# VHH binders against o59646: the designs that were tried, part 35

Target 1, 363 residues: o59646
Amino acid sequence: MKNPKFTENQKEIEKEEFEFLQKLNFIIKESLELFNTNLKNSMKFINYITLPIIMASIESKSFNPFSEIIEKHIAFILNSKMNSLGYKFLPLGYSSDLTYENDNSIIHIDIKTANLENPSDFKDTVPLGINQSSYPGVLDCKIRGKNIKADCKKIKVYPNIPTTYNNKLTITNALLFIYPDYKEIIDEIREDYIAIRELISINLKDILTPIEGSLEEFLNYKPSNEKKRLEPILDNIVRGYFIHDKLRHEFSENVEKDLEEFEKKIIGIAKKLKEREIKPVAILSISIPNGELAPHYDDEIVSGKSWGSSFRYHYKKSGNSVFKGLDNKASRAVFLHINKEYLPVLKKYFDPITVYELTEKRL
Key: E = the ipSAE of ESMFold2; O = the ipSAE of OpenDDE; V2 = 0.75 times the mean of E and O plus 0.25 times the DockQ between their complexes.

## First folded at step 22 (VHH; framework vhh_nb_b201)

Design aa2 (at its last look DockQ between E and O 0.00; V2 from the best seeds 0.00; counts 0 for: pae E 14.9 > 2, placed apart)
Fold by OpenDDE, look of step 22:
Structure aa2 (fold): chain B 363 residues (1-363), chain A 119 residues (1-119)
Amino acid sequence: as target 1 above (363 residues)
Amino acid sequence: QVQLQESGGGLVQAGGSLRLSCAASGFTFSRYAMGWYRQAPGKEREFVAVIYSGGDTYYKDSVKGRFTISRDNAKNTVYLQMNSLKPEDTAVYYCAAWGYKGSVWTDYWGQGTQVTVSS
C-alpha cells in the first residue's frame, strides 16, 4: 500500500526522532569550532599520516584521507556533549558508531564521510549498514542483467538494531560530513607508490636474508583465503622504511636513492593535504526512520548491494522531496553546516531533499 | 680483502656464558647485516642470530632469551652474548655478513670458532 495510514504511536515515535534531531543540531553547531580546532591539531602530524593514506588508496577506490580522523574527533566531542546532557555512553556491540542511553531511548549515531566529487558516496542515496538502522530494508530479489526475479516480498534486510530495547525507543541518526575530493592528490602519488612496491619486491631477496628454508617458498606461501605472504611483507617494509626510519642501508645505493625520492614526494603530498581545506563543505544530519514506522518508508529504504548485508535510504530523482516525515511535509534531514562557496555543487545533489530548519525549506 | 675473524669460543659448563666476537674488515661494515650461524657435528649449518644494518635483530627460537646479538660499527665488530648455555648449543659458530658490494648482494663468512658446552 503506497500510503498506509500512520498510527498515533508512529506519530509519537517520529516526534521523538525529530526532537533528537533538533538536539543534535544544537550540539554539533555548538561544537563546530572545537571540532575544527581539534582537526587542525591532528593535521600537525600529517607527515606521519600520509603514507598510510597512500597505502590504503592503492586501489582505484575513492578514499577520504581524513575520514578516520574526523570520526574520532566527532566521537570525542559527542561523547562529551551527550554526557553533559545526561546521556550515558552505551556500547551495544554490533551497533552504530556511537550509542547513548537516556531514560526513554537508546540513541545511535552513525558517522559518515563523503567526498563532494564522488557522487557514489551520497548521490541519490545514503548507504546504511545493518548496524545503522532499526528499519528493515526491502530486499530486491532481482538479478541484474537476468530476467530472474524471486518473490521475496516478505524478505527484508533486518538490521542488528531493534526498534526498541525493552521499553526504550531506538533513535538512529546518520551524521554525514561532506569534504572536497582529494582524489587528484592521491592519484598523483599512487603510481609512484606502486613503482616503489615493485622496486622493493624485486630487491626483497636483498632485504630478507635466507635464514632457514627457501626464500622463494616463504614469499610464495599463500594461506587459505588470504593474500600471498609477499604482500604484507612489502607493506611492512614500506612502513619500516618510511614511517619508522628503519631498514636504512638494506638496499643498494641506487634503490635507496629511489626510496629517498619517493620520500620527498610523500612529504610534498603531505604539504598539499595540509594546505587544502580540511573543513567540511557540509554537515548533514539525517534521522533514520525507526522500524516501527514500517511500511511507510519501504519504498525509500531498500536493499540491493551485498544482498542482505546493507541497505540504502534513497533519494527520489523526480517529484517529491526525500527524507520526508510521515506527513510528507516535515524533513528528517538537517544541514548543520553549509559552506556557501559550494552551494551550487551541493544543490546539484541535495536539491531534491527538504531540509528541516525553523522553517522547513529546500536547500 | 674481506676478513671475518671470530673469537671468544671455548669450553664452558652447562648454564655458563660465552661472548663471541667477530671482527670485520675489507667492507663497509655499517651497510651490512651481521649474523651468526652454527654447525654441530653431523648436522647442517643452522641460523642462530642476525643484526641488520638498521639495528633490528632476529633470533632462532631455541636461543631466544638466552642469546643476544649486538654490533659496534665503530669497531667493525659483531657480538654474540650466549647465556644459559646448553649441551645442544655445542657447535662451530660462524660469523656471516650480508650486504652490497657495489650493486651486487654479497655474503661473507668467517672460519668459525668452536663452542663446547659440557654437561
Scores: ipSAE 0.073, ipTM 0.492, lowest interface PAE 2.5, mean pLDDT 83
Fold by ESMFold2, look of step 22:
Structure aa2 (fold): chain B 363 residues (1-363), chain A 119 residues (1-119)
Amino acid sequence: as target 1 above (363 residues)
Amino acid sequence: QVQLQESGGGLVQAGGSLRLSCAASGFTFSRYAMGWYRQAPGKEREFVAVIYSGGDTYYKDSVKGRFTISRDNAKNTVYLQMNSLKPEDTAVYYCAAWGYKGSVWTDYWGQGTQVTVSS
């Protein structure tokens, strides 16, 4: 009953977690201008990646074209700056995106992205999975009875990351990037891509030149997935036309016209993606409690569903989520950036929103 | 009321040394990261050095090995020892402090001290 007192060891753990969070926040905040510059440089290649993204999206339900670029850029920034602070990069990092060590600590940093339209992925929470934390999360196991529901049984689930390794404290952080939904931009052209693929399929006789054998025999080949028999070939023809300097075989006039119109749509979509604000909607920096701090965060690190094995850190579950054992009561989660164009939308999910601007808060 | 008061700036010949001090009041000094930035005429303000409350330090690459940041929590003072000074080090040097006030990441800045390195 009641919140137990922190031991002195637990207070020292939180002090080290807080010190690292401050260091990480400073590094990322100071690097936002470089981040934006390098992202702009990567946008020089948007025309080359737009069609591959569309082709991949046909099987997907969601898309963010900038996620991979952002992860690579953050890794570049952190690896450079962490080394100058005495941390060594560890390439095999226990399933973390980035892992570092120094004499006293092993650092795990995960880069998370969330779609602004999916608030369960970012609203006062961050997903952990089992392997991205050292804290034993709490799983609620509810069983329904005949007249009276059974008590909720609680199980602590062992995480994949140890609390210490060779006397080095494990410190775990997340950087959470919230993005607008780019799906409607990509979906705008997905229907056109599907139409182009069907047009090519209808006109395959004008396009294919078999090395040997009858074209009719080739077209009548029936793989186990009948409706997928031609999709690899159709995608290859699209690649040949748009990515690899157009096919030398002539298409009929109506096919060529439709392909030219689709090319203009690809260029237009690439332009829309390039012109859109390249900043995320918001950037949050989150210190995830070490497992030695149990039970102090048991109410915040829980499964999202009964009998589920995927965990979340609810960093505002018990009010403001702070370093509970530190006198300063600093927050474990802080906004490093917001895009003010999205402030009305963000206020639906967060209040207050505090933005730290290292260079803009001069008194 | 938070105050950061820099001192120790002045005119020095290239190759010389200066020690900047920044006395802090109005906040719990030992809980805040402390640092130095500088701004030369016509240029943007740039990071020089930071010392975190746990003692970890970080430097701009061009000053690493020449500048040393330190803090004295008993005197609520941060220092910047500047050795082997070069004319490109000429700038106004600002003391800064960063920390959480409640759930808000907060920064404080001094008024600056002029450092002039003559060739």
Scores: ipSAE 0.000, ipTM 0.243, lowest interface PAE 14.9, mean pLDDT 75
ESMFold2 (binder alone), look of step 22: mean pLDDT 89; pTM 0.899

Design aa3 (at its last look DockQ between E and O 0.29; V2 from the best seeds 0.00; counts 0 for: pae O 11.8 > 2)
Fold by OpenDDE, look of step 22:
Structure aa3 (fold): chain B 363 residues (1-363), chain A 119 residues (1-119)
Amino acid sequence: as target 1 above (363 residues)
Amino acid sequence: QVQLQESGGGLVQAGGSLRLSCAASGFTFSRYTMGWYRQAPGKEREFVAVIYSGGDTYYAKSVKGRFTISRDNAKNTVYLQMNSLKPEDTAVYYCAAWGYEGSVWTDYWGQGTQVTVSS
């Protein structure tokens, strides 16, 4: 149950959090052009990026192909800006993506990416890792599908980061980048990639000559890990051929022809990815409540699927505000950027969230 | 009643200087973050500079090195010293305040002051 009364100290903490939220808003807004320019620079090399992305997607997991690139660009920009403002970069181990120090606070910034077509990461909740909050989350002891409710009211999930570091206040902010889903583009060539791997597999004798034993025995060896030796070998050959331009004459002419055709497909996909909008659909900044604000957010910060290793910050559509402050009015979350073309979709999920232009407005 | 009143705007030649002032009343000035925004005709309002309650400052890239934001808590006034002005700096400049009013985070805005930089 939320304590109906908060202390003056808690108000002061929230004030610091909101001040930083505002500061981050200015930094990000001012840096959007630079961010976009930097992204374009990376895209000059999209042909070299595409294949590793395809390889990584072989398990059909939904991911943003550009997530790593985006995260790194944002990290670079934030580091530069934060440093210019007198903050010191301060890695503290298993903590948020970026950590900074000033005279009075330790600041954690966690960069998150989400796909618009996969709303699991932003629809009703924002996932928080154990290193992305100082607020202890309530353990959800509900068993899905079973009417068994364990009384876990006393059990909390404790994060890795404290509420204070040697009298410096912990401030934690999540920066969420929402992008279009590129899965359909990657899916177009996934089967082709699988076919190419198979083709290489059946022609490995052309590349690998066993000195001792049989090639089959060598490839079928299963190490302590779940994967056969064959899998990493195949991926290695793919990288050698398509990324390093090696092994061009190691295959038969017929196989080479097939590999060349696949290369053309990769180039085609790269082009499609480049032509597609790579700008974020939206940027959402969320000030994560400091643990000293407990128990006011106990009903909102709940242990997620991992029952102890993660939490979710839940925002309810019911009421006047989501991600509400202690006063139940002010928002801890603001849209720093919105592509208006996607506004109808965004409204579906974020209607109660405040858009931060110059003034706070609802979507 | 909260009031923000801008002053100091006007016409200046390129390369010239202006100093804007924003007089605040109706709230505990020292606890508020103060800032300046500007809006040119046909353009969106954009951030210029901010000074936090703790004294930290932040500037837009376009004005960094030319503009300086400062505050006098005793006078409840925030200033924007604008040097090396350019025609591109022509806009209505708005003063803004952010802070806690009781338990509520609030923002306030001035009416704006016109700055015109001639070539």
Scores: ipSAE 0.000, ipTM 0.244, lowest interface PAE 11.8, mean pLDDT 81
Fold by ESMFold2, look of step 22:
Structure aa3 (fold): chain B 363 residues (1-363), chain A 119 residues (1-119)
Amino acid sequence: as target 1 above (363 residues)
Amino acid sequence: QVQLQESGGGLVQAGGSLRLSCAASGFTFSRYTMGWYRQAPGKEREFVAVIYSGGDTYYAKSVKGRFTISRDNAKNTVYLQMNSLKPEDTAVYYCAAWGYEGSVWTDYWGQGTQVTVSS
């Protein structure tokens, strides 16, 4: 036989993974309206968090301003629902975002967000960190002009999560939230923020000279690091001015006018963010194979883009994305939600699209 | 064809009890998650209770402690024992099932049974 047979233990592992996936899918699908309500409550405070969001956006033009809020609300829902089912929260440090235990298993759930404009993070695949799987991946050691993949298959990328903890089965899942790109809203204000930082920098002596001799010494210490040291100071002044109402009227009137115009722009961006739908484009629920299922998923769990330090699970590799040891052909990856407005875009990446639905009685 | 047939509804005084049953056919019952929803006139259908294929249960806050869901895989039947009934429990109660058909997550629903709780 060319492909090894699933052992009875491996079939039992897949049964447990399948049963947990059913619980997770039901919990998340039933909680979508609570999630939406909780996000609405967070939006009451958007005026207080918009400036921190803008300040964080300097590093990435594709930044999703809501990703952390989304992840925290889903984590809250999961913590509530998992506890109701008798699972105890089990923080293990440097493990998945959410780890739980009961008598038979240790559950790892990782919440992931992906930008619809970056399909390599969600199209038939999901990236995994070393703390997000128990299944070793193939180390790919390609050399120019030669195929040596077979030689490198003897060395695998090993994750941090064991296949069992003291005979408790490790079960790993990912929840993948695909969201639209918020670039146009964030780009509208990012350049203005950069300009405000430079305006403060040019006028820094207006603030420092009356009261800050030690700050001037700090700025001059290590001249080769002036720009690095200056950026935290500028960010501090921005927080003082706009969040804490400090340093007001200590700049010239023209500078104060520009700062007040930026403050109005922050309020305008907050309004745009509040009006934007936070609901994701799609939600995928993914059961990641346990490492004791090797070698049955070796073709699907491979070294990631930074080989040796990350993984990818190709949940559509070899067709169907199924629990290979179960006769029901159940999918390991299920859409729990799609925004039908985005169906044409989603069909570029998925065909067919199958979605878990709760149907209504028809009269 | 899949069928879910509810029974056991009726009229009961506040504080009383009823036991609902749902007989299932046309799918592998033991591998499906089973549950109960209810719908009062003019309101949307709401979650009541669920029992997973492995036997774990989960309840809506409004019924926890008063209602008990159970299943008998040998009889392909799910039950809802409803105790300490209140007028607010008045609704049509629907049996539901969720599971995979091949690679596709699929759900089935019954026709419903009326429960009326008089004060």
Scores: ipSAE 0.163, ipTM 0.652, lowest interface PAE 7.0, mean pLDDT 80
ESMFold2 (binder alone), look of step 22: mean pLDDT 89; pTM 0.896

Design aa4 (at its last fold request DockQ between E and O 0.02; V2 from the best seeds 0.00; counts 0 for: pae O 3.7 > 2, placed apart)
Fold by OpenDDE, look of step 22:
Structure aa4 (fold): chain B 363 residues (1-363), chain A 119 residues (1-119)
Amino acid sequence: as target 1 above (363 residues)
Amino acid sequence: QVQLQESGGGLVQAGGSLRLSCAASGFTFSRYAMGWYRQAPGKEREFVAVIYSGGDTYYAKSVKGRFTISRDNAKNTVYLQMNSLKPEDTAVYYCAAYGYEGSVWTDYWGQGTQVTVSS
């Protein structure tokens, strides 16, 4: 039977997992003000941050411009707070973002950021890397669009994290920070950036003079496993000009004028980003089941698109709720923070799942 | 009906001590983390201390070493021993419960008790 009755040991494991959820709740609640303050401090330098963000998003992928900043601030705060709780920071290689140790457990915390308008990252499912769980996911052996199914009953996606480290219990938690979507702001400048790169490309002769051969040959050279030289060189010139204030007067007056105009646009975008809400609209903590709880979550933790290299904690439509405990009651997912202004939007995504809704009940 | 009733607050001189109690009813006490928060006039509510269901404790930096949180599951009561009190500790202190009952996580808050520390 796929879901035998849970053992006493499994109950004890869950108890520890839930206790940690409690701990995280208080840690995050206590730290929200500090987090926001620290984030604002970073935003004082938004003019210097904007261009690299734009450069990183050139491929039009959904990008949270603050994701890296947020992750680092959270890591800093968590390190301090976890230490206060008697945990020691303990890097264990290819594991979760943060790892800690106490007398009885190894704690893994994975920090995730998501945009509100990109529900694929948090709606119905939570993506899990092989370093973000100790629970082996069920391998999907179906070929989409084809009536081919292999018998994979004995094959699972095995994570890098064990269920125990030398008799210490592995506890894995995901912290999901949900932010507003900034795509429209980034998209506004993307075309201009592309145009500027092209402009610089056309005028590279003003900066680069080959000693031997042709400039074109040099720029178009592509080593077998590398990108063309042109793109990295262009990015480098952009950084030199706009970040380091170098390479001024290396271009014609007309080109300089265009570059100056683009600089003004970048400043404008930075201002827009600063004026936008930079606080998370929600923080969700999810206790990922320890692998010792198998097979109770086999139907919920399954391989993802990477067919063996990743898996997802899924919502099954056939079930009433996801992220439930062993008793099918208490949720493993808890909202640690919710901006009430975004509650209607959040409900759209989270109503179908079992989560703690941050509602202060005053008696 | 869920109830959290705080007691033990009052006026005390700087350097003095108080012991707050919070009597809980209406939920499975042993499954809940119990905590104390405080709110001073014109300030936001801030975390003070928590004791988890497993018995571990955590304190705000401002009260660490001076305050001690404890719980008695048999009496469904959480305590906050406050020593070496300072004027800055003046606030309304709230008892909070966080845990799960039935199918959902829940948090409950008491009405608060006033603590005033005079210089």
Scores: ipSAE 0.118, ipTM 0.580, lowest interface PAE 3.4, mean pLDDT 82
Fold by ESMFold2, fold request of step 27:
Structure aa4 (fold): chain B 363 residues (1-363), chain A 119 residues (1-119)
Amino acid sequence: as target 1 above (363 residues)
Amino acid sequence: QVQLQESGGGLVQAGGSLRLSCAASGFTFSRYAMGWYRQAPGKEREFVAVIYSGGDTYYAKSVKGRFTISRDNAKNTVYLQMNSLKPEDTAVYYCAAYGYEGSVWTDYWGQGTQVTVSS
């Protein structure tokens, strides 16, 4: 903060945080070409996951089919590089993503993905859970538009991660991957898939022969708190037919024709998913201030969307959040990569100074 | 304008030593990681060593124990002491700087200096 002076211990904490951010950024940037090559190679397997993606799209309003692949490969890169820097993996950390330690520090890295169409997930701020920070968040105890206020100076949003752990400094970072929206590609085929499910449902007599009772009664049977029998049957016929080549020629010829036409559409969607760049639109690396640095970041780490139960770190407000105790005043948030194709969209979200840097610097 | 200028390359017999220097200007040297890469003819550029702003170092397996990277922040200079040189160390050696002034990570590269190790 402006008024309190940084202690020497607080300055040492920020030196360690900056040095780790530098190491992390170097590792990720040095691995970016391998990252992109391996992701591109994995696209040869898109044919095997396209139908599962289409099937899942009925239950989800939006999804990124590559989010898990991106997160998995970043974890692979970090695990392969961190050991060579003297950090060892800790499977029982506070973070659900990645925890490491060396002699002096315990590292928590949270890997986040954000959809380019949802700027609240990445623009100038990053959401944090109670397991993703050691800095207490400022709590605003007023209701806007009403005369209801409380003085809550004595309480903050307290995180689960301590500022030190067994005499080792806790260091927390976020890696934020911004990716393009894939919803429009999946929307092209979602209604066709729904129609195929209905077609199969209408023609189940070709597959199921009742022995006792009515087929309709069987299919509509719904055990307490379970799905109707029809739903898993349809899922299994779809998987059997399109993935395993089972049940071919068990339906009438006009039904088989429609199933074969849908199969061609699946192949077309797989091609479109393969053509969309899997490489993120942008990669942002963020050093989250340690809680021992309070109160210096109180204006920047506040209660998040779940009031009192989460955090929001404003890594940019009137300017970049910086290592305030260091002479260098380096930014705590650093862009490691952008896809220049998306620069016109990105400039709508970020300030002119940031856009200028993204345009002029090699990324 | 950022400038990285390597020096100290040359011809040396196997088992010998060389010390490379890289003078830097145009950026805040003390906040950048500094490194060395090398490229032999017909091969990809490969990582040799890096020294971070705080002094921590990391080396490629092929050079660990033989090469030492160091920096002098007062002189804006990074060094690579190369001992027990082998013919496979023959390459153009490039100085590099990694860091940021605003909020965008970037890298800068020198023009390179030739190191030739004879049997």
Scores: ipSAE 0.686, ipTM 0.902, lowest interface PAE 1.3, mean pLDDT 84
ESMFold2, look of step 22: ipSAE 0.661; ipTM 0.883
ESMFold2 (binder alone), look of step 22: mean pLDDT 89; pTM 0.895
ESMFold2, fold request of step 27: ipSAE 0.000, 0.363; ipTM 0.174, 0.785
ESMFold2 (binder alone), fold request of step 27: mean pLDDT 89, 89, 89; pTM 0.899, 0.897, 0.897
OpenDDE, fold request of step 27: ipSAE 0.035, 0.016, 0.038; ipTM 0.315, 0.246, 0.503

